# Designs tried in a protein design chat: VHH binders against p46559. Part 19

Target 1, 369 residues: p46559
Amino acid sequence: MTAIEKFFTEKSPDSEQVLLKVIELGIDFLGGEWKNVDKSQVNVSRVHGGQSNHMFHVTSSTSATPYLLRIHRQPPSQVFTDTVNLAIFSERGLGPKLYGFFEGGRMEEFLPSKTFDVNDVLVPENSRKIGAIFPLYHSINVPVSKSRRCVHLMREWLNGYESLGGGDYEILPTTVNYSDHPKSVSIKDLNHEIDNFEKWSTEIFEHTLVFSHNDLASTNILELNSTKELVLIDWEFGTYNWRGFDLAMHLSETAIDYRVPFPPGIKMNGDLIDNPPNIQIFCEAYVEADKKLKNRSPSDPTAEVKALIQECQFFWPLTNLFWALSAMKHSLLKFENGVDLDVQARDRLAVYFHLKPRSQKIYEELSKK

## First folded at step 3 (VHH)

Design g09 (framework vhh_7xy4_2)
Fold by ESMFold2-Fast, scan of step 3:
Structure g09 (fold): chain B 369 residues (1-369), chain A 124 residues (1-124)
Amino acid sequence: as target 1 above (369 residues)
Amino acid sequence: QLQLVESGGGLVQPGGSLRLSCAASGFTFDDYAMAWVRQPHGKGLEYIATISWSSGSIYYSDSVKGRFTISRDNAKNTLYLQMNSLKPEDTAMYYCAKGDRYFSPLYESTFDYKGQGTQVTVSS
């Protein structure tokens, strides 16, 4: 626990110490009217946004600029990645303004908005809007490693699982009714799966490398109150990656409900996994927006949409392997995030093996051309 | 045979304008991002601008934003740089460069081919 995390977790938001600290931060990073704010004019309210941060909305009765204060709970490497990504998007008008960062926290623009949930992302019009916004983010050149893709993080998590004493993992799904999977997998088996997908992806989809969010769950999508425009937030897993992984990650997350009571705090919907209702409209919107952004006319828009659907289907199982490996490692660390991590790992591994044969068929079809 | 041939340079007074052209051959021009870079006498290469294969994405170095405009004509396999409000500091040999699909010149100098160049001199 950093000193700043201890400060904000051990004190009430309306304590004199906290009020003085948020004024100090306002003066230091925003200046202006914050220099003239008295503690009696300040309001600090807790905002629950994610498992990685303690969040506070800081306002005053004056014209001083309100801000969102994030106190980090996540590892320094994820903090670094998220901050760099936010700084770039802030400069380009594609995310909240980054007002500043300090050891253990940051200050950013508070966006009056509605956070999406699983019901919102299943609405066809919202799926269209999400598909249409992806090309804007995928068009950005970010000065970060192009070799640190999803498979790099997956290997880090699997190595961490092994280092913590992890061994063979039994696949007993709780929320999906799939049986077409191994009963258990070894660390060697999981490394083999990562290696195979990396090989396949590199051979047939290397040309699709784009800067990707990699974690577009519904709760990372804000709908602005004023304009109804969408903003994608929480880029802590942002890397260069195959675009189909990024798109499939969002589609996969539309089939998962985290609002169920803990335990397990997670429910996967097999019907939505097997028959995703919005994949067509989502891919149509992506292709149309990408076409407009790049000022191009597809020679065959129907074929391009079909190819993108196939690309999403190819990467869908890999997105589940990604979060399964994270859940396996963090379960051993006794990490608490309102989800039974063992249930998440088992269900996601079951989904991985259920969908893998389709990905292998796609690889075989495209590698022959 | 991959070839890039720049033209349009010359002597111009401060505040003047020039339009550079780059004729590309020997590769599928509309499959690649293209860039302009420059090299002042006795100095290193400086990135100027990048344009994607479709013209949908365009990036400029801070030193030329608002003054220079990069464009391309895929039907003619030609890249352009419109240079306005020229300054003495813009004096350099200007090269067009073939970019990599995966790497922008903004991220890394990943040019696999650079042309022979065209000289731009800004003085009175």
Scores: ipSAE 0.000, ipTM 0.103, lowest interface PAE 22.2, mean pLDDT 85

Design g10 (framework vhh_8cml_1)
Fold by ESMFold2-Fast, scan of step 3:
Structure g10 (fold): chain B 369 residues (1-369), chain A 126 residues (1-126)
Amino acid sequence: as target 1 above (369 residues)
Amino acid sequence: EVQLVESGGGLVQPGGSLRLSCAASGFTFDDYAMGWFRQAPGQEREFVALISWSGGSTDYSDSAKGRFTISRDNAKNTVYLQMNSLKPEDTGVYFCAADRGYKFSPLYDESGYDYWGQGTQVTVSS
């Protein structure tokens, strides 16, 4: 834990020390009106719902610029990635304005907004809006590695799991009622699954490489109060990846409820996994918005939408393997984030094997053309 | 001496309303986020609602969202839970809890809370 994280976790937001510290940060990074603010004029409120960061909304009764203070709980590499991505999106008007960053935290624009939840992302109009905003982010040329895709991180997590003494893993799902999976998997089995998916993805989808969010759960979507426009946040996993993985990640997350009491703090909905209600509307919106953005003439949109649905279905199991491997490693590290990591790992592995046959069939169909 | 005292529980018919109060003493109330948890017979305590130290942020369980409203009066050192459209499944002992608002664990987990009241019984039946 950093010194600044200790400071903010060990003190009340109304303590004199915290009020003076947020004034100091306001003066240092924003200047102006903050130089004239008295501690009695400052309000600090904790923003709940963020598991990766401690977040505070800092305001005053003066004209001093209010800000969101984010104190990092994440590994330094994820913090670096998220900050770089936010800086780029801030400059392009695609995210909160970045006011500044420092060791262990950052200051950014507070957006009066509603954070989405699982009920919001299942509303068809919201699925359309989310599908339509993805191409804006997928069109950005970001000066980062194009080779560090999802499989790179998956291998790092699996190697970490093994180095921490991890071995064979029993697949006993708690929240999904699937039985079409192995009883257990070895580290060798999981490496083989990663190798196979990387090979398949490279052969049939290499042309789809785009800058991707890779973690678009409902809670990473803000709906602005004033305009009802959507903003995507928390880009700590942002990297170049196959676009179908990014889209499938969001679709997969619409079938998962994190609002259930801990433990387990997670519930996967098998009916939504098997029959996603909004995939058609979501993919239609993506194709239409992507064509407008790239100024492309209308081709057969029906064929393009069907192809994108197939692309999303192909990558859906890989998104679950991705988070299963993360959960396996972090469970051994005793990491706590409001989700029973063993339940998450077991359920996500069950989903992976349940959906894998469809992905293999898609690979076989597309690789023969 | 730290004390949280719940009141306002009772028997109500389905569709009815109840307002729970929690009076705090012995600590700087304004420094603490406040939460409501409930426990049905034979079950573990489950999260219902929370409110930040200032009242500027609230969160609710899925079952409470749209029906319950949490609020606080810092001048009276009291937190409230207004419960509307009550259902039989809302039956349980309701606990008030105080959290410094700076916890490693998520607020759905009771282990994140520093102080607890003794609870007040809510029964929803015809």
Scores: ipSAE 0.000, ipTM 0.125, lowest interface PAE 21.2, mean pLDDT 84

Design k01 (framework vhh_surovatamig_d1)
Fold by ESMFold2-Fast, scan of step 3:
Structure k01 (fold): chain B 369 residues (1-369), chain A 126 residues (1-126)
Amino acid sequence: as target 1 above (369 residues)
Amino acid sequence: EVQLVESGGGLVQPGGSLRLSCAASGFTFSSYYMSWVRQAPGKGLEWVATIKQDGSEKYYVDSVKGRFTISRDNAKKSLYLQMNSLRAEDTAVYYCARHEPVSYYTDSKGYLFDYRGQGTLVTVSS
């Protein structure tokens, strides 16, 4: 536990020590009116921020700029990546402003907003809005590796699983009723699946590489209270990747409910996996926004939309293999994030094998052209 | 001001029954998943049971399945745990717990407990 984490966890938010500390941070990182703020004018309220961070909303009765204070509960993997990505998006007006960072925490813009849940992302108009915002992020040039994609992280997780003593893995799904999967898979089998999908993706979709979020669950989407515009947050997995993986990741996440009680903490909806209701509207919105952003000639997008739907369908199983491999490794590390990692791994592997035949058919169709 | 107040604990013989109650105030009770968690002497917190907002789904730790029943009354803003066939191993302080709401910058895909009551002691002994 860092010194700053101890400070904020051991003291009340309304204590004189905390009030003086948040004024000090305001002066140091924001300046301006914070130099003239008295502690009696400051309000610090705790924001419930999950397992990896303690979060506080710092405001005053003055014109001093309010801020969100994030104190890391422990050094999280990818905190550096998330901060760098936020800084780039802040500069482009595509996310909360990053006011500053320090050892053990950071300060950023507080956006009065509603966090989406699975009910929100299944609303057709919201699906349209999410589809329309993706091209804004997919169009940016980010100074990171263009060769380190989802498959590289998958191999790291699988290698980590093996290094921790992991072996053959039984596929016994809890929340989906699929039976068209192997009873168990070996590490060699899983490496083969990664290699095969990388080969297919490279042969038919190499031209689709874009900077991708790679983890757009409903809870990483904010709807601003004032404008109802959407903001995407939590870029810790942001890398260059095949576009269809990023889009399919979001679509896959619309079929998963994380609000269910732990110990599963996860429930997958097979009906939504088999027949996603909003894929047409989502892809139409993406194509329309992408054409407008790139000043492409206006034309009937029907063929382009159909191709994008096929692209999303192709990558859907890979998104489930991605999180299955993460869950397998992290279950051996006793990592706790409110989800039963073994249930997640087993269900997601079942989904992978259930959807894989469709992806193979798409590969066969497109590789002949 | 969020408040959770447990009651119904006490001394009971093995094989006996107890019904725990939790009275909630200061929030919209019907909007939250609710749980019972317990802490046996010298051990950490153990989750026992959870109930969905509308009562339609219920979940239990394996050691209490078939013996304990969680229920709620949204009109009375109350949570209950009916405990049957009690064992010495069930001896613990039992806490009523509210699931964490979706936060502004949530980094969790699941939700943890953001509030729990003062607890009620259950002692199972002859």
Scores: ipSAE 0.011, ipTM 0.315, lowest interface PAE 9.5, mean pLDDT 84

Design k02 (framework vhh_8fcz_2)
Fold by ESMFold2-Fast, scan of step 3:
Structure k02 (fold): chain B 369 residues (1-369), chain A 126 residues (1-126)
Amino acid sequence: as target 1 above (369 residues)
Amino acid sequence: QVQLVESGGGLVQPGGSLRLSCAASGFTFSSYGMNWVRQPPGKGLEWVSGISSSGSSTTYADSVEGRFTIIRDNDKKMVYLQMTSLKTEDTAVYYCARHEPVSYSTDSKGYLFDYEGQGTQVTVSS
């Protein structure tokens, strides 16, 4: 535990030391009325931050600006990526305002909001709203590598799995009833799958590269209490990537329920995977919002929506391979997050092979044109 | 209004036993998995044990396997942690937590639980 983490975790939020420290931070990073705040006027309440951060909501009875204080527990590389992305989106009005960062923590705007769950993202109107906001984020120019895509992380996780002693992996799905998959895969097989999908994606979708979230599960979507506008959070996996991967990632996550008891803490819904109910309205909203944002008039809006649906379908299996490889590596590290990592890896590999034939047909159709 | 109230902590000698209790209210208890997590002095939160909504499935951290038992009583809306063969390294504040949906990413900062109670202190020392 770092010195700053120890300071905030070993002391009560209402202790004199903590109250003085949050005033000091308020003065240093926000200024203004924080210079005139007495400790008796300050309230510090712990916000559940779980795994990666200790979070505190800092307020006062004065007009001093309230803030959310994050004390980091996650690796420096993830902190760096998330903070840089937050700073960029903060300046564009597309995320919480970043007030400041320091060694071991940061201060940001507290957004009075509701976090979405799997029931919320299955509501057609919410699916429309999510589709409509993606183009805002996809239009941002971020000064980071444009060559490091989802396949780079996949190779890193697979190499990590191998370096930890991982070998052949048996596909025994628990929550989906798919049987159209190999019984097992080797590391060589998985490398071939990554290489093949990279080749296909580059040949038919290279023109679709955008800065992508890559992790848009329902819990990373906030609905603001005041406006009902949506805000996307937790950009720690943000990279330039094929936009269809980002869109398919969100769609894939609408078919997964993490509210089930641990173990396994995960349940995939095969009916929603096979027949996603909101893909049409989601893609229609994306195209319409993208059109307005870029002040463009597509010659055939119906054809553009159909093409985007096909693009999402193409990338859907790759999103499952992505998290399967992460789960395989982290299961060997005995990482704990409320999901059985072996169940996650096996089910996601089953989904990958179940959906892969559709992606191959799409590639064959589009590569000849 | 979801509420979890832990009790049963205290000072105990190494090798001793304690039973922690958690009283749940404000939600349909029988529909949610429950967990125990702890925070040792100077360390982060550590998951200890989980139990399925029906009580038919349980799981434990390696450090407590064979020494701790998680049980629930859906009629009384209670979850318990029976601790035996206690060690000094079991010293921590123990929290009762309802299962919270998390991101599928093992590297994500997502939340483990959608609610946790006030906690109960367990100190193992001679």
Scores: ipSAE 0.000, ipTM 0.222, lowest interface PAE 13.3, mean pLDDT 84

Design k03 (framework vhh_8fcz_2)
Fold by ESMFold2-Fast, scan of step 3:
Formats: structure tokens, sequence, C-alpha cells
Structure k03 (fold): chain B 369 residues (1-369), chain A 126 residues (1-126)
């Protein structure tokens, strides 16, 4: 625990010490009206979202610029990645402004907005808007590793699971009604699945490598109150990756409800997994926005949309394997965030094996071309 | 400063009804799921009901399903528990609890009961 994390966790937001500290930060990083703010004019409210950081909304009754104060709880490498990504998007007007960073924390713009939920992302117009904004982020050149893709993090999580004493894993789904999966998988089996998907993805989709969010659940989408424009947040898993993985990750997350207030804290909808209602509209919006952004005219827009749907379908199981491996490792670390990690891992592995045959068929069809 | 203030408890006959209220302050109420939990005499805490931050999703313990209804008013920063067909086994101190569901695996905090109010006593007796 850093000194700054200890300071903000051990003291009440209402304490004189905290009020003076947030004024000091406001003066140091924002200047202006913060130089004239009295502690009696300051409000500090804890904001809970993503649970990866201690987050505070700092406001005053004056014209001093309000800010979000983020105190890091994440591993240093993820904190570094998220901060670098935010700095780049801030400069390009594609995310909250980064006001400043310091050891153990950062200050960023508060965006008056609505955070989406699973019901919001199932609205066809919202699916269109989300599809249309992906190309803006996918077009950015970010000065980070091009080789550290989703499979790299998957191997890190699986190695971590093994190092923590993890062994064979029984697949007993709770929230999905799938039975077309193995009863259990070994660490060797899971390594084989990662290697196989990496091979397939490299052979048929290597040309699709783009900077990707990799974690676009509904709760990482803000709708601005003033403009109704969407903003993507929480880039802690941001890296270069196959485009279809990023798109499929969002589509997969539209079938999962995390707004369940008691264990298992998660509900997967198998009907939405099997028959995603908005995939057509989402992919049409992506292709049209990408075309406009790159000043290109596809020779066959209908064929390009169908190809993108197939690309999303190919990567869909891999997105579930990705979070299953994370859940397996973190269940052994006994982290609790309102989601039963064993239920999540088991259901996601069941989804993986249910959808894998379609991905194999797509690989076979495209590898012949 | 996060505060949750429960009210509306009291003595009621079996088969009767009560409405519990919880007034929230010190946080953005519309951003959090809310729960009702209870502690019967001589027993541990028992979860009763939950409502999503938007009010679009509700869930109930099997013991109260069909008898209790959880409601929220984001403009007034209130959550309510409408209790009907009350039974002697519903006798407990009822607490309002803030909850923030998350999509991430890595946190030792953010539990169902990250804050609980002082509670309100419900006694079902004749």
Amino acid sequence: as target 1 above (369 residues)
Amino acid sequence: QVQLVESGGGLVQPGGSLRLSCAASGFTFSSYGMNWVRQPPGKGLEWVSGISYSGSSTTYADSVEGRFTIIRDNDKKMVYLQMTSLKTEDTAVYYCARHEPVSKYTDSGGYLFDYEGQGTQVTVSS
C-alpha cells in the first residue's frame, strides 16, 4: 500500500486532512480558482466503479474545476498502461482529460454522464452508436508493444493459476444451460486451447491487428448528458490485439448481467449468446464509420459486413476463455467483488466449448482461401 | 460522508403490512444498487432483497418472494421495502445496505454490504 493510498483509505473524506490534501492537489495540478478555495467549500464523495481504484469526486461551491481523484490499487504495470492510454486519448479528445498524475494516483476530468447497463447496450440504436465509435479508437497509433496481445495475458493468468496450486478444473455451468463441453479441463488442455486459437488467429486474421480496449463491458461506456455522445473508459487492458476480439468482447458482454445484487453476482443469457440480436446493426455501423474515417469505399459493403460478423463470431469463444482464466486465477487469490469467480469461470468455459466448433469451421473456411 | 437512515419499523400483527424507508445521503445514489438485509434475534445477517441502480432489476430471497417488494426513488434518494403477509419469522432488525456490482475480478473490497445504516426493528407478534 502506497503512502497516498494509506492516507486516503485511513481518513474520512470529510476529514480536514483530506479536504486540505484535495485543495493542495487542485492548486498544484489545476491552479486557477483552487488557489481561492476554503475547505468549507469543498465536497469529496467516494465513487465506486470498477473496484480497481479508490476513486473520489472532488467538487466545490466555487468555479474551481471539479476533478476525479484516482488512487491506485492495481498492479503497477496495469496502472502504467491505463495512465498512458488515458493520456493519449485525453490529448486526442477521445476520453476524459488527464489533469495530472503523481506517484500512486492521478486526477482526471469528471464527465457528467450516464453509465450504461446491460439493458442500455441491448437497445439497437445504442449498439449502432457503440459500433460507430470503435473505429476511432482502432485507428490510433499507440506507442506500446504490438506483440503483447490477449493470449499473452491469458498465459500469464493460467501460469498464475498453476503457481497458486491450481489443477484440473471441473466445468459445471450455473447460469447457462450448455452441456456440450468437457466435464473437466487440465492446465495442459487450456494451454492447448490458447495455442490453437493463437495459431488460427495469426493465420487468418493477422492483418486485423489494432489498438483494442479488450474489456468493453456496459459499465465501461459513458453516455454524456449534454451531447448523448459515447465515451469509452477504463483502458487498463488496452493493448494491440486482433480487431475481432475487441468487437466480440463487447458483444459477449451484452449477454452478461453484472447488476445482480447478490451471489453469484452474474447472470449469463444463453439466448443472447446463441442469437445476438444487434450483431448486424453493430457491424454495419463499424464498417460505415471505419470507411468514413479512412476515406475508403469498400467494393462490396454487404460482403464486408458479413465478413465482420464472421470475424466477431470467430473470436467470441476466445473472449470467454480470456475471462475464465482470469476468474480461475483470482478465485485462488480470494478476491471478492460481488461476483462468484468460480461460477463465472465455469459458465465462461461452458460458453467457450459451446461456441468453439463455429470458430473451427470459420478457420477451415477462411484458411482455404 | 455516506449515510443511510432506515425508518418505518414497528409492531404488526401476522398477516399485516409495513413499508420500510431508507434515506441515502453523501453519495451519488443513482449509481449504486441497494439491498435490504435483516438480523433476526439470535441469528446472523440474512439478505432479503436487492434493486439495481436504475431500478430495472430486482431480486428476492426465497423466504420473501411474492410477499415483499423493493422500490427506489432516485430523485428523492430513497429505497423502500413494501412488506405484506408478514409472518412471525420476519421479526428482525432491518438494514439498508449499499452495493456496487462490478465486472472485474480483482478487488478485496466493494462487497454487497460496503455500508449499512443503523437499522429499524420489525416485530411480528400477536
Scores: ipSAE 0.000, ipTM 0.261, lowest interface PAE 10.4, mean pLDDT 83

Design k04 (framework vhh_7xy4_2)
Fold by ESMFold2-Fast, scan of step 3:
Structure k04 (fold): chain B 369 residues (1-369), chain A 124 residues (1-124)
Amino acid sequence: as target 1 above (369 residues)
Amino acid sequence: QLQLVESGGGLVQPGGSLRLSCAASGFTFSDYYMAWVRQPHGKGLEYIATISGSGSSTYYSDSVKGRFTISRDNAKNTLYLQMNSLKPEDTAMYYCARHPTYSGYPKSLGFDYKGQGTQVTVSS
């Protein structure tokens, strides 16, 4: 833990020490009216963010600029990535403004907004709006590695699982009723799955590399109160990646409910996985927005939309393997975060193998062209 | 000031009963799923039971199902755990824990707060 993380972990937001600290930060990073603020004029309220970060909304009764204070609990590498990404999007007007960063935390613009949930992302109009904003983010040139994609993290997690004494993993799904999977997988089997998907993806989709969010669950989407415009947040997994993985990640997350009581704290909806209701509207919106943004020459939008749906379907199982490997590793660390990690790993592996045959068929079809 | 204060722990004989209480303050208690978790000496944290904000849904770990009952009194901002047929393996520090609100849950629910704990010892 950093010194500042210890400070905010140990002290109440209402404490005099915290009020003085947020004034100090306001003066140091924002200046202006913060120099004239008394502690009696300051309000600090916790923004709910689970275990990922301490987040506080800092306001005053004066004209001093309000800010969101984020105290990091994540590994330094994820913090670095998220901060760099936010700085770039801040400069482009595509995310909260980054006011400043320091060891263990950062200050950013508070956007009066509603955080989406699974009910919101299943509304067709919202699915259209999300599809339409993806190209805006996918068009940004970010000066980072183009080779460190989703498979890089997957290998790191699988290697971590093995180093912690992990062995064969039994697949016994709890929340999905799938049976078309192996009863167990070895570490060798999982490495082979990663290698095969990397090969397939490189061969048929290498031209689709874009800077991707890679974790667009409903809770990482803000709807601004004033304009109803959407803003994407929490870029800690942001990397160059195949765009279909990014799109499929969002679609996959619309089929998962984390609001169910713990345990298990997770429920996958097989009907939505097998027949996603908004994939057509989502892909139509993406293609339309991407064409406008890039001033692309006229083409048959029906054909392009069908191709994008196929691209999303191809990557859908890989998004589940991605989180399954993370859950397997962290389950061995006996880390508890309100989701039963074994249930998550087993269900996601079941989804992976259930959807994999479709991806293989897509690869075989497209590799012949 | 956000606080969760557990009470009701103590020494009890095998087969006995104990009722734990958790007094919550500094937030709208009825908006949150609440949990009881325990930590035996020298071991990791183990989830015991969860209750929805309204109290209409409850979940239990297999180790306590049929023996423990989680409940809440939203008017008093208090969470309870009724523990019956106690066994030596139930010996642990028991914590009251808060989950995020129903709306805007993070991808992982996680704990966003837990109290100081109350010790339960089952021994003759």
Scores: ipSAE 0.000, ipTM 0.236, lowest interface PAE 11.6, mean pLDDT 84

Design k05 (framework vhh_7nfr_2)
Fold by ESMFold2-Fast, scan of step 3:
Structure k05 (fold): chain B 369 residues (1-369), chain A 125 residues (1-125)
Amino acid sequence: as target 1 above (369 residues)
Amino acid sequence: QVQLQESGGGLVQPGGSLRLSCAASGFTFSSYYMSWVRQAPGEGREWVSSISGSGGSTYYADSVKGRFTIARDNVKNTLYLLMDSLKSDDTAVYYCAKHLTGSYYPRKSDAFDIWGQGTQVTVSS
């Protein structure tokens, strides 16, 4: 733990040291009315969201600008990448304003908003709005590595699982009624699946590389109270990736309900996985917004939408393998987060093998062209 | 403004008992699952127990089953953790956590939108 992380985690938020420190940060980075704030007027409360568990909402009884204070848990290299991403989105009005950053932390805008849930993302108009906003983010040129795609993290998680003593993994789905999967998989089997999907994706979709969110579950979508416009948040997995993975990640997450009681704290809906109701509207909105944003010459919009649906279908199983590998590793770390990680890993592996034959067929069709 | 304030921690001998309380304000308390989560110094967070909004469903980590009881008072907006047969391994800062509606993310270090300041429990002779 870094010195600043220890400072904010080991002291009470209402301690004099913390109150004085958040005033100091307010003065240094925001200025204005923070110069006139007394510690008795300041309120600091812990907030949790994303991978960072050291978030604080800093407010005062004055007109000084409230802010969210994030103290990083991430390695310095990840913090560098995340800070660049956030600064770019902030300046383009595509996320919370970045007020400032310092060694070990940052300050950002609090957005009065409603966080979406699974019911919200299944509303066709909301699905259209989400589809239309993706091209704004996918069009940004971010000066970071283009080689650290989803498969890079998958290999890191699988290696972590193995290093923690992980072995063969039994696929016993709890929340999906799929049976067309192996009864168990070895680490060698999972490495083969990653290698095979990377090969397929590179051969047929290498031209689709874009800067991607990679984690657009419903709760990473804010609807602003004032305008009803959508804002995508929590870019901690933001990296260059095949766009179909990013789109399929969002679509896959619309089929998962985290509101169910623990255990298991997760329920996957096989009917929505097999027949996603909004995929047509979502892909139509993406294509139209992408055309408009890039001022592209008219193409065949019907053919382009059909191709994008096929692209999303191809990557859908990979998004489930991605989170299954994360869940397998983190279950061995005995981290508890209100979801049974073994249930999630088993269900997501079942989804992966259920959908894989469709992806193989798509690869076979497109690789011949 | 959403606020959670824990209390009731302290130093206790092995085999002893403590009752933790969490006073909640700024949201409709009865509508949310609530949890207790603990963190020993230098270690990751460990979920301890959860209770449904109505109190009809309770869940416990294997390490505390049969020793801890989670309860809530929706009239007083207060969450409780009754800890019995305390062990040295129970030494940690205990946090009260509000669950996000539809937002338990197994891929995130933390699935809760609000944590309180925490209350220290030390089990030692």
Scores: ipSAE 0.000, ipTM 0.146, lowest interface PAE 19.2, mean pLDDT 83

Design k06 (framework vhh_8fcz_2)
Fold by ESMFold2-Fast, scan of step 3:
Structure k06 (fold): chain B 369 residues (1-369), chain A 125 residues (1-125)
Amino acid sequence: as target 1 above (369 residues)
Amino acid sequence: QVQLVESGGGLVQPGGSLRLSCAASGFTFSNYYMNWVRQPPGKGLEWVSGISSSGSYTTYADSVEGRFTIIRDNDKKMVYLQMTSLKTEDTAVYYCARHVTEYGYPLKGSYFDYEGQGTQVTVSS
């Protein structure tokens, strides 16, 4: 635990020490009216924002600029990617303004907004808006590694699982009614699955490499109160990756309900996995926005939309393997985030094997030129 | 002050029906996902059903799927649970519960920020 994390966890948000500390940060990083703020004028309220951060909304009764304070629960080396990505998107007007960062935390703009839920992302108009905003982010040139993709994180999580004493894993799905999977998988089997998907993706989709969010669950989408514009947040897993993985990740997440309140805290909807209702509208919006952004001549998008749907279908199982491997490792670490990680891992592995045959057929079709 | 007030419980025979109501006040009801949870005698809390802020999306526990229907009326600030084909195993105190939408992933202990006093449902002959 960092010194600043200890400070904020050991003290009440309304303690004199915390009030003075947030004023000190306001003066140092924002200046202006913060230099004239008394502790009696400051309000610090806790915001729940995921397991990776302690979050506080810092306001005052003065004209001093309010800010969101994030105190990292993870080591700084594992979260700097999110901060770098936020800085780039801040400069381009595509995310909250980054006011500053320091060892163990950062300060950013608080956006008055509605956080999306599973209901919001299943609304066709919202699916269209999300599809239309992806090309803006996929067009950005980000000064980070272009060689480190989703498969590298998968291997790190699987190696972590093994190093923690993990072995063969039994696939016993709880929330999906799929039976077309192995009863269990070995670490060797899972490495083989990663290697095969990397090979397939490189052979047929290498031309689709773009800077990707890789974690666009509904709760990482904000709708601004003032403009109704969408903002994508929490770029912690942001890397160059195959675009179909990024798009398929969002589509996969629309079939998962995290509002199931107690264990397992997760329910996968097999009907939405098998028959995603908004994939057509989503892909149409992406293609239209991408063409406008690139100033390409208007053309019938029917073939391009069909190709993008196929691309999303190809990558869908890989998105589930990605989170299954993370869940397997973090379950051994006894990590708690309101989701039963073993249920998540087992259900996601069942989804992976259920969808994999379709991806193999797509590979076979497209690899024939 | 946030309040959730449940009603509609009672004694019913197996195979019967009941409609539970939850009246909400003290907050912007239309912004919140709502749940029904229950506590059978001598057991812990069991989640029963959930409904999104607009009412377009609903979820159910396996034990009640096909028998219970969750509905909401945002103008009246009400959540309902229509129960049919009731079984002795459905005997419990039923609570209406509010869930807060927050940035990022759900946190353990952040599912219900408020619960009502509950309404007793007894399924017995």
Scores: ipSAE 0.000, ipTM 0.242, lowest interface PAE 12.0, mean pLDDT 84

